VH-VL binders against Mediator of RNA polymerase II transcription subunit 18 (MED18). Designs and how they scored, part 14

Target 1, 219 residues: Mediator of RNA polymerase II transcription subunit 18 (MED18), of Arabidopsis thaliana (Mouse-ear cress) (q9sjz6)
Amino acid sequence: MSMECVVQGIIETQHVEALEILLQGLCGVQRERLRVHELCLRSGPNLGVVSSEVRLLCDLDQPEPTWTVKHVGGAMRGAGADQISVLVRNMIESKVSKNALRMFYALGYKLDHELLKVGFAFHFQRTAHISVSVSSVNKMPKVHAIDEAVPVTPGMQIVDVTAPATSENYSEVAAAVSSFCEFLAPLVHLSKPSISTGVVPTAAAAAASLMSDGGGTTL
Below, E stands for the ipSAE of ESMFold2; O stands for the ipSAE of OpenDDE; V2 stands for 0.75 times the mean of E and O plus 0.25 times the DockQ between their complexes.

## First folded at step 3 (VH-VL; framework fv_roconkibart)

Design g3 (from f1 with heavy chain E100S L106Y; at its last look DockQ between E and O 0.03; V2 from the best seeds 0.00; counts 0 for: pae E 7.1 > 2, placed apart)
Fold by OpenDDE, look of step 3:
Structure g3 (fold): chain C 219 residues (1-219), chain A 117 residues (1-117), chain B 112 residues (1-112)
Amino acid sequence: as target 1 above (219 residues)
Amino acid sequence: QVQLVQSGAEVKKPGASVKVSCKASGYTFTSYAMNWMRQAPGQGLEWMGWINTNTGNPTYADKFQGRVTFTLDTSISTAYMELSRLRSDDTAVYYCARDSYWYFDYWGQGTLVTVSS
Amino acid sequence: DVVMTQSPLSLPVTLGQPASISCRSSQSLVYSEGNTYLHWYLQKPGQSPQLLIYKVSNRDSGVPDRFSGSGSGTDFTLKISRVEAEDVGVYYCMQGTHWPYTFGQGTKLEIK
């Protein structure tokens, strides 16, 4: 079963350069540009028994835009899941056609919200395949108006640390992610999504605040 | 190597309380949740709950809610289970066990608690 | 609560012969989109339970390959290809998918 380990945090924009330098040193790989149009879809009430969140991501930095669908499942529960500092959840992703959005609409999904994430990412392989992204989160004043996107959290950027896992190795992957995050601790506080520690909100909390004014397009 | 060492056997009267300790070694104590189970004589295993060893937040099985208390002393890598208002049917071997993500990979040696008038 | 039913409850076996224990749950042990938290423990006489198999089919460290776990949904099986003297004890299945965690009644394996 396909899973992922996730840790998130926020960083002030003025500290992003320092984080980049740190990541460059730790990861030993080149920085990749990140410019992603993210569409968050929600299943309609008549779609199956289990409501699911589907994210469509378009990489805008490719000569030909590449679309990826992510089906994000629920977080693992239990003592072990609660104990660790990394969120473990079911997640399936695959490359899809540019017509995928139309397909999901036809299936009864609705657009909950869309975001433009701009920044950079590092992808490296150690004990686990870890991806670190640092990005500004922008909203569109008009639907799909990428060129008119404006920052949702001015002065702040979201840090995402993710690693794919399976039902067999998620503990090892989580440990690897946790260990890696300790190296980033001097610059950014990272935690489980939706779990705040101290006065530093998580990326998920920040994102949630952006959506508090309501969002969603009725098909 | 991972070891969980529990406190010795206890004999209590009905209505009394008992506190069992579980000292962990061989691993980072705060990295793994601790579970508690019990086993009545000649019977099977019963899950009582768990405690987050990092936050100290306990979760109790409904059957024991209000009567059991899980606590920690992280300075000595020790978890405690206190059961109050003891009854004769609380007579059992009590086990602590490390949670390795939804299963128990290491167990204490058990602590016999006898409740008798 | 999820009821775990083991069969048989008593299992006399001749040394060197295979053994099989069934564990059935009152509801599916599949969690979310595929994880199944069914585990097997062995409690040897006078000892604490010890982990044998976790998540249906994974042998714990140090567990001999003569032990194997299988199953899905609500039906699970622990097999011992050739029983040895040290295999004597009570075997428990346990589900970790649903709250509260529950155990089977136990299967007492004895040598004939």
Scores: ipSAE 0.220, ipTM 0.685, lowest interface PAE 1.6, mean pLDDT 89
Fold by ESMFold2, look of step 3:
Structure g3 (fold): chain C 219 residues (1-219), chain A 117 residues (1-117), chain B 112 residues (1-112)
Amino acid sequence: as target 1 above (219 residues)
Amino acid sequence: QVQLVQSGAEVKKPGASVKVSCKASGYTFTSYAMNWMRQAPGQGLEWMGWINTNTGNPTYADKFQGRVTFTLDTSISTAYMELSRLRSDDTAVYYCARDSYWYFDYWGQGTLVTVSS
Amino acid sequence: DVVMTQSPLSLPVTLGQPASISCRSSQSLVYSEGNTYLHWYLQKPGQSPQLLIYKVSNRDSGVPDRFSGSGSGTDFTLKISRVEAEDVGVYYCMQGTHWPYTFGQGTKLEIK
């Protein structure tokens, strides 16, 4: 069964460049641009006995936009889950055609909300395949008006760390994600989504050290 | 010290191909994309495309699509640009440049390719 | 494609006097908050281009304080407060916000 491990944090926009430098040194891979239009759809009552949620993701930072459907299912529960520092949840995603939105509308889904995420990402291999993204999350004053998007939290950006997992390996993947997050601690604190810790007090000093080229910060 | 060292000047006839090398040193080759530009004599800069040095996936400017090929040999930190079916208006200095945060911070010394019959 | 338009294309200046080069883009170059990928390069005679200013206003390492960049959205300016003989060459603006990357036509700076 397909699952994912997730942690999230926030960073002030002024420190994002320092975080990128740190990630460039840690990950050893080429940075990728991130510009994604996310559409959250909910089903109507006649589609089934329970309403369902679908997220359509349109990657706008390609020569031609590409589409993905993401289904985020139930989080892992119980005493073991409470002791794991990352969120573990069911997740299925598939590449879809540009017509997916019209198809879901024809099936009775309706648009619940939408966001535009803009920033950068690193995708690399440690013990697990880890993805780190740093992005502004934006809302549109008018439906689908991505050119008019405004930040949900001005001056702040979201740091997401995710890794795919299975029922058989999620504890190993969770440990890999947690270990990686320790290297980011000078600039950002990462925890389960919904558990906000705010910005870290050391971020300004850490950013200054990283931006100095000779830097006092050592990993 | 970051360095990009390109292969030497070449003289070609119309219809031939040329392959320019760009050897990188002083940094992790796979962490930065490699871009290719050219500059005809007395003219401005023209972007030809780039290659993802981690995956090997190239992106070509529309003008060069079908005539240019970017390749890598990561074992020697070297990028290559091959331009085929050469015309006299392909006479130019060809540059490789390292992509750092979507700008070019280090450039090769340039390779003059002269196409004449 | 994003069209980058420089003005002037030829810029004769007197040593020690200020110089200003304009660059306009056909689309906004703001990629995200804090990231406007408008850059300036100088190509001195007989040399390859070199980076001067990245992301509108940030001087590259070793670039003198007399160079400054400013602007927002679609309109950008490179200023030289006191032109020196070593500043001769062709100045290019470049945008990295949109695919594909594009350059301005170049501004040739000459000492009168």
Scores: ipSAE 0.073, ipTM 0.656, lowest interface PAE 7.1, mean pLDDT 85
ESMFold2 (binder alone), look of step 3: mean pLDDT 93; pTM 0.929

Design g4 (at its last look DockQ between E and O 0.06; V2 from the best seeds 0.00; counts 0 for: pae E 20.1 > 2, placed apart)
Fold by ESMFold2, look of step 3:
Structure g4 (fold): chain C 219 residues (1-219), chain A 121 residues (1-121), chain B 112 residues (1-112)
Amino acid sequence: as target 1 above (219 residues)
Amino acid sequence: QVQLVQSGAEVKKPGASVKVSCKASGYTFTSYAMNWMRQAPGQGLEWMGWINTNTGNPTYADKFQGRVTFTLDTSISTAYMELSRLRSDDTAVYYCARDSYDFWSGYFDYWGQGTLVTVSS
Amino acid sequence: DVVMTQSPLSLPVTLGQPASISCRSSQSLVYSEGNTYLHWYLQKPGQSPQLLIYKVSNRDSGVPDRFSGSGSGTDFTLKISRVEAEDVGVYYCMQGTHWPYTFGQGTKLEIK
C-alpha cells in the first residue's frame, strides 16, 4: 500500500527568505516555483471513522496547466501514531487529464473546498524522496475563481514536508523526515498536522475560523 | 525473546498508593508504547491507558485520570504505573502489555505476568 | 465508550467438538474502508492473556489453524473447529477502533 509521511509548520513571511537560503543549502538542488490550484473532493458517507478524499492539483506554473490526482486515505492513529513524530497516511498519486474533475463528479464526489498555493518547493533524495514547499495559501470566494483568490493567512506562509512511503518502510521514511526537520529549527517548527477530514493547513484553518467567527473570540 | 516482567504482589490499605513496575527485554523499548490493563478477581479486562516510551507522555482512560500516573526509566527499559487513593474496588491483577506497531494500531502482542494488588483494611 | 457484549458467557464443550463465541459491539468497528479493529485474546487458567486473532480474522504467530475469526461491522465470531484440552480458558474480544479500547466480558470455555 502507498503511503506518505507529512509534517507541517508556519513561518512569518519576513523569515521566508532565510528559510529558502537554508533549504537551498540543505537540498542541493534548484528551487522550483509553486503555483497550484487544489480542489479537494469528498465522497459520500464513509464506512469508517476516517473519510476518503481526492485532491485534484492543477499546476499553473506551466505553459499549459497539468493535472495530478492524489487519493488521500486514512492516517495512522493510536499508540503507533503517538510513537511517531510525523503523520503517516495512505496516499496514491497519478497524472491525469483535465477531464478528471468531471469524472470524479460522475463517481459521486463533491467539492469540499479549493485553494490556490503560491510559493516555491524543493524536491530531493536522501534515504527518502523528500519534498518541501513554502507557500501562501489563498481561498477563492467564488467557485474556481482563481483570479479573485485572497490570502487565508496574511503575513504567514505554510511549510509542508512530505515523503512517499510504503507499508514496509514508513518507519524509516518517518525518521528521515524527522531528522531533516531538525535542520530547519529554529526557523520553523514542523509537526504532524491535525488528523481530521479536512486537508486545509493548520494556519489556514485557524485564519478561516477567525473569519467565520466574525471576531467574537473569547479572550 | 520479548519478555515483560512485573513487580511482585502488593497488599495495601484504602487511601494508600501502589507502584507497579514492568521491565521489558528482547526488543527496543522506546519503539513500542506500553499499555496498562487491570482485571478484578473473576472479572473482565479494563484498559487504563498507555505511555509513549520515547517521549514519556502518558494517555489515561478518563476513569483513572487524576489517580493514575504512568512513568518510565528508559535506562533500564522499565515502565511504572502508580495508582493513588486506593479503594477496595481497586483490588485487581494489573498488567502491562506492549502495543503492536501496526499502521492502524490497536492490539497487544506481549503481556506481563500480572501483579496482584489487594486493597483491604 | 463502546460496549462489547460476548455470548455465551459460559461454554462447556465436548472434547473434539466445534465451539463458537459471539461478540457484538455497540458501534461499528470499521476504522477505514476495509480495516476493522476487532481482536481476540485467550487467558488460560493462571496465565496472562495471549493474543489469538487480530483485525477480525488474522491468526497471531503460533496460533493453531483450528481457530478462525469472522464478522463485520458490529457482529463478530470466533470459531474453534475441534476443541482440545489446551483451549480451556476465558476468551475476550477487544475493540481498538474507538478510544478508549474496550473488552468483552469474557467467555469461559470448559471441557464437559
Scores: ipSAE 0.169, ipTM 0.652, lowest interface PAE 5.3, mean pLDDT 84
Fold by OpenDDE, look of step 5:
Structure g4 (fold): chain C 219 residues (1-219), chain A 121 residues (1-121), chain B 112 residues (1-112)
Amino acid sequence: as target 1 above (219 residues)
Amino acid sequence: QVQLVQSGAEVKKPGASVKVSCKASGYTFTSYAMNWMRQAPGQGLEWMGWINTNTGNPTYADKFQGRVTFTLDTSISTAYMELSRLRSDDTAVYYCARDSYDFWSGYFDYWGQGTLVTVSS
Amino acid sequence: DVVMTQSPLSLPVTLGQPASISCRSSQSLVYSEGNTYLHWYLQKPGQSPQLLIYKVSNRDSGVPDRFSGSGSGTDFTLKISRVEAEDVGVYYCMQGTHWPYTFGQGTKLEIK
């Protein structure tokens, strides 16, 4: 099964430059621009206890915007999940056509909320392929009005640390992500993107909560 | 070899508190959550909750919320369960058990030997 | 809370004969994507519970192949193909799909 290890955090905008410098040193790769239009879709009842969501992400920095679909499934839970500092969840990601949204609408999905994330990212390979993104979260006053986007959390930016994993290696990947996050801890308020942990909500979660009644995972 | 060794039997009066220890060995203590269960005489098993052995964050079953406290001494790889305001129906063997670290949930792969707590007037 | 119901509660068995224990849950134990968290423990006389079967049908390390677990949804079964003297004890099913974790009443296996 395809999985993802995730740690999220928040950082004050005034410390973002310091974080960038740190990440440049840690990752040893060039910074990439990040401008992503994210659509969060909800479907009808799921078969499992834990609901899943679909996210469509459009990279706006490409000459021709490319869309990626992420199907976010259930997360590791229980004492084991609580024990580790990284959220592990089922996640399937694939590139899709620009008509993907129509397809999902046809399948009965509804738009829950949309965001524009603007910032930068680092992608590097070690024990795991780790992606670190630092971005401002913006909402659109009108649906798909990207040019009118306004900050949801002024003065704060979200930090996303993600790594793809499988059912076979998620423990190792989680450990790698956890280890990496230790370096970020001085600058970033890190947490699992789960409300059940009682940890500080991420800016993304805060943004989601402002846009809809959601943004938390249940353990 | 993984071992969980619990403290000895306790006899308490109603209203008192009891603290049971569980010392772990044979593995990295802080890598696995510790669960607590109890078993009244001649009865089944009851899950009480778990503690994150890395952060010390406890999770309690609703039934025990407000009366039970899970704590740690990581320096000696020991978990503690304290139950307060003891009643006669708290008489039971209390078990610590290591969480198995299954992806979606947990089961208990190693158990302590149990600690009998008797509450009697 | 999910109620786990075992049957029978008492199981006298002749050595060498098969045994079967049923466990029913008041709710489906299917969590996500087909995962079902039903586990079996054995508590031998005077001992702590020990893991026997996890996730319906997986034997724990050291568990003899005469033990097998099966089931789906709300109905689960533990089978012993040939009961041995060392199999005496109380068997408990446990669900890990719903909070809080809950156990069955236990099935006491005795030798006739």
Scores: ipSAE 0.497, ipTM 0.780, lowest interface PAE 1.2, mean pLDDT 90
ESMFold2 (binder alone), look of step 3: mean pLDDT 92; pTM 0.941
OpenDDE, look of step 3: ipSAE 0.363; ipTM 0.743
ESMFold2, look of step 5: ipSAE 0.000; ipTM 0.411
ESMFold2 (binder alone), look of step 5: mean pLDDT 92; pTM 0.939

## First folded at step 5 (VH-VL; framework fv_roconkibart)

Design j1 (from g4 with heavy chain S31Y T59K S105D G106S, light chain T97D; at its last look DockQ between E and O 0.55; V2 from the best seeds 0.00; counts 0 for: pae E 5.8 > 2)
Fold by OpenDDE, look of step 5:
Structure j1 (fold): chain C 219 residues (1-219), chain A 121 residues (1-121), chain B 112 residues (1-112)
Amino acid sequence: as target 1 above (219 residues)
Amino acid sequence: QVQLVQSGAEVKKPGASVKVSCKASGYTFTYYAMNWMRQAPGQGLEWMGWINTNTGNPKYADKFQGRVTFTLDTSISTAYMELSRLRSDDTAVYYCARDSYDFWDSYFDYWGQGTLVTVSS
Amino acid sequence: DVVMTQSPLSLPVTLGQPASISCRSSQSLVYSEGNTYLHWYLQKPGQSPQLLIYKVSNRDSGVPDRFSGSGSGTDFTLKISRVEAEDVGVYYCMQGDHWPYTFGQGTKLEIK
């Protein structure tokens, strides 16, 4: 079973350069540009009880935009899950055609919100394949109006640390991610993504909340 | 070998507070959450809550919210449960139990020996 | 709260005979990914509870194979193929799926 380990954080824009330098040293790889159009889809009422969230991600930094579908399943629960500093959740990711959105609409999914993430990322392989992204979160005033995107959280950027895992190695991957995040702690306020606590730990979550609520929610 | 050793029996008056300790050994204390349960005489088990042994963040059952406090001394791998405003019906054996290592699971793989707390006038 | 109901509450058994304990939950214990957080504990006389079965059917380390767990949804069963003297105690089912965690009333297994 496919899983994902996730840690998210927030950083003030003024400290992003310092973080970049740190990440360059830690990761030992070149920075990659990040420009991702993310669509968060929700199941319509006709799909029944669906426990997974569907996200479509378009990498806009490629000569030909490529789409990826991410099925985000449930997170680990209980004291054990709470004990670890890394969120572990079921996740399936696959590349899809540019018509994937139509397909999901046909299946009864609806667009909940969309984001444009702009920044940079590091991808490196050690004990686990860890991806670190630092990005501003932007919203589109009009649907799919990428060129008109505006920051949702000005002055703040999100840090995403992710690593794919499986049911067999998630503990090891989680440990690797946790260990890596310790190096980021001085610069980044890191937390587990959580919607149940009522606390919005990341700019992305904040953005999502704002968009879902029609912009009426205070950060 | 994993061991949880709890403090000794306590006798308290109604309205008093009791603090039970649970010292862990044989494993990395901060890697596992610690749960607390109690068992009244001749009765079943009741879950009270857990504490994150890394962050100290507690999760309390609603029944005990505001009356129970979980704390830690990580330097000596010890968890504490303090119950205040004691009543006669708080008389019970209190247990600490380690949460399972499998992060997907919520069960208790190791238990302390229990601490009898008697509340009587 | 999820109510866990065990039956029977008292279980006198002859040595060498099989035993069966039922545990019913007021709500389904199936997690979205298919995991079921139903566990069994044994509390021997004068001792602390000990883990017996986790996630419906997995025996904890050191638990004899005469113990088996089964069930799904809201109905679960603990079986002992051949009861031994050391099996005397109170058995508890527990759900670890919903907050708060809750236990069954306990089933007292005694030797006839």
Scores: ipSAE 0.073, ipTM 0.664, lowest interface PAE 2.0, mean pLDDT 88
Fold by ESMFold2, look of step 5:
Structure j1 (fold): chain C 219 residues (1-219), chain A 121 residues (1-121), chain B 112 residues (1-112)
Amino acid sequence: as target 1 above (219 residues)
Amino acid sequence: QVQLVQSGAEVKKPGASVKVSCKASGYTFTYYAMNWMRQAPGQGLEWMGWINTNTGNPKYADKFQGRVTFTLDTSISTAYMELSRLRSDDTAVYYCARDSYDFWDSYFDYWGQGTLVTVSS
Amino acid sequence: DVVMTQSPLSLPVTLGQPASISCRSSQSLVYSEGNTYLHWYLQKPGQSPQLLIYKVSNRDSGVPDRFSGSGSGTDFTLKISRVEAEDVGVYYCMQGDHWPYTFGQGTKLEIK
C-alpha cells in the first residue's frame, strides 16, 4: 500500500531567503521552481463511507502543463501515530490526462476549493526520499482564474516536508523525516497537520491548524 | 527479552489515591506508547488510555477523565498510573501494556504482571 | 462506545476437538482502505493476557497455526482446529478502530 509522511510549517516571507540557503546547504542539490494549480475535489453524497480527498495538480512550470491525480486516504491515529510528530497517511499518485477533471465530475465529484502554489522545492535522498517545498499559497476569487489569485496568508509562506512510504517501511521513513526537520527548527517549526474525520476545511483553516498544532495538549 | 514489571498489590480506603508503577526493560522505552487497562474481579478488561512515552502527553478514555493521571520517569524507563478519589468499584487488577509498533492501530504485544488494588472500608 | 459481544461466554471442549468463538461489534470495524482493527487475546489461568491474533487474521509470533481468525464488518470468529490442554483460559476480542478501545466480555475455554 502507498503512503506518505508529512509535516508542515509556516515561515515569514522575510525569512524565506535564509531557509532557501539552509536547504541548499543541507540537501546538496539545486532548488526547483514550483508553480502548481491544485484542484481539491470531494465525492458527492456519501452515506457511511469515510470521505476521501482527490487533488488534481497541474504543473504550470512546463511548456505543456502536466496533470497528476493525488488520492489522499485515511490518516494514522493509533498510539503509535501519536508517538511521533510526523503524519502518516495513505496516499496514491499517478499521472493523468487533462480530461481527468471532466471524468471526476461525471462520477459525481464536485470542486471543494482550489489554490495556486508558487515557490520552490528541493528533492533529495538521505535515508529516505524527501521533498521540501516553500510556497506562497493563493486562492482564486473566481473559478480557475489563476491570474487573479490572491494570497491566503499574506506575509507568510507554507513549508511542506513529505516523503513517500509503504505499509512496510513507514516507521523508518517517519524517523528520517523527523530527524531532517530538526535541522530546520531554528527557522521553521514543523509539525503534523491536523486532519478531522472525513472533511478537511479550507486552505486558510489548514494554516490556522498549523499555528495551533505545536502546543497541542490532551485532556 | 521485553519485560514490564509492575509495583505490588495495594489496599486503599475509599477517597484515597493509588499510584501503580510499570518498569520497562528489553527495548527502547520512548519508541512505544504505554497503555493501561484494568480487570475487576469476575469481569472483563477495560482500557483506560495511553501515554506518549516520548513527549509525556497522556490520552484518557472519557470514563476516567479527571480521576486518572499517567506520568513517566524516562530516566528509569518507568510509567505510572495514579487513580484518585477511589471507590469500592475501582477494586481491580491494573495492567500496563506496551502498544505495538503500528501507526494505524493499538494492540498490546507485552503486558505487565498486573497490580491488584483493593478498595475497602 | 462500541460494544463487543462474544459468544459463547463459556466453552467446554473435548481435548482434540475444534473450537469456535464469535465476536460481534455494535459498529462496523472497517477503516482506511478495508483495514480492520480487531484483535484477540488469551488470558491463561493465573497469567496476564497475551496477544494471539492481530488485525483479524494475523497470528502473533509463536502462536501455533491451529489458531485462525476471520471475519469482516461486525462479525468475527476465532477458531482452534484441535484444542490442546495449554489452550485453556479466557479469550477476549478487542477493537482498536473506535475511541475508546473496547474488549468483549471474554469466553472461558475449558477441557471437559
Scores: ipSAE 0.126, ipTM 0.636, lowest interface PAE 5.8, mean pLDDT 83
ESMFold2 (binder alone), look of step 5: mean pLDDT 93; pTM 0.951

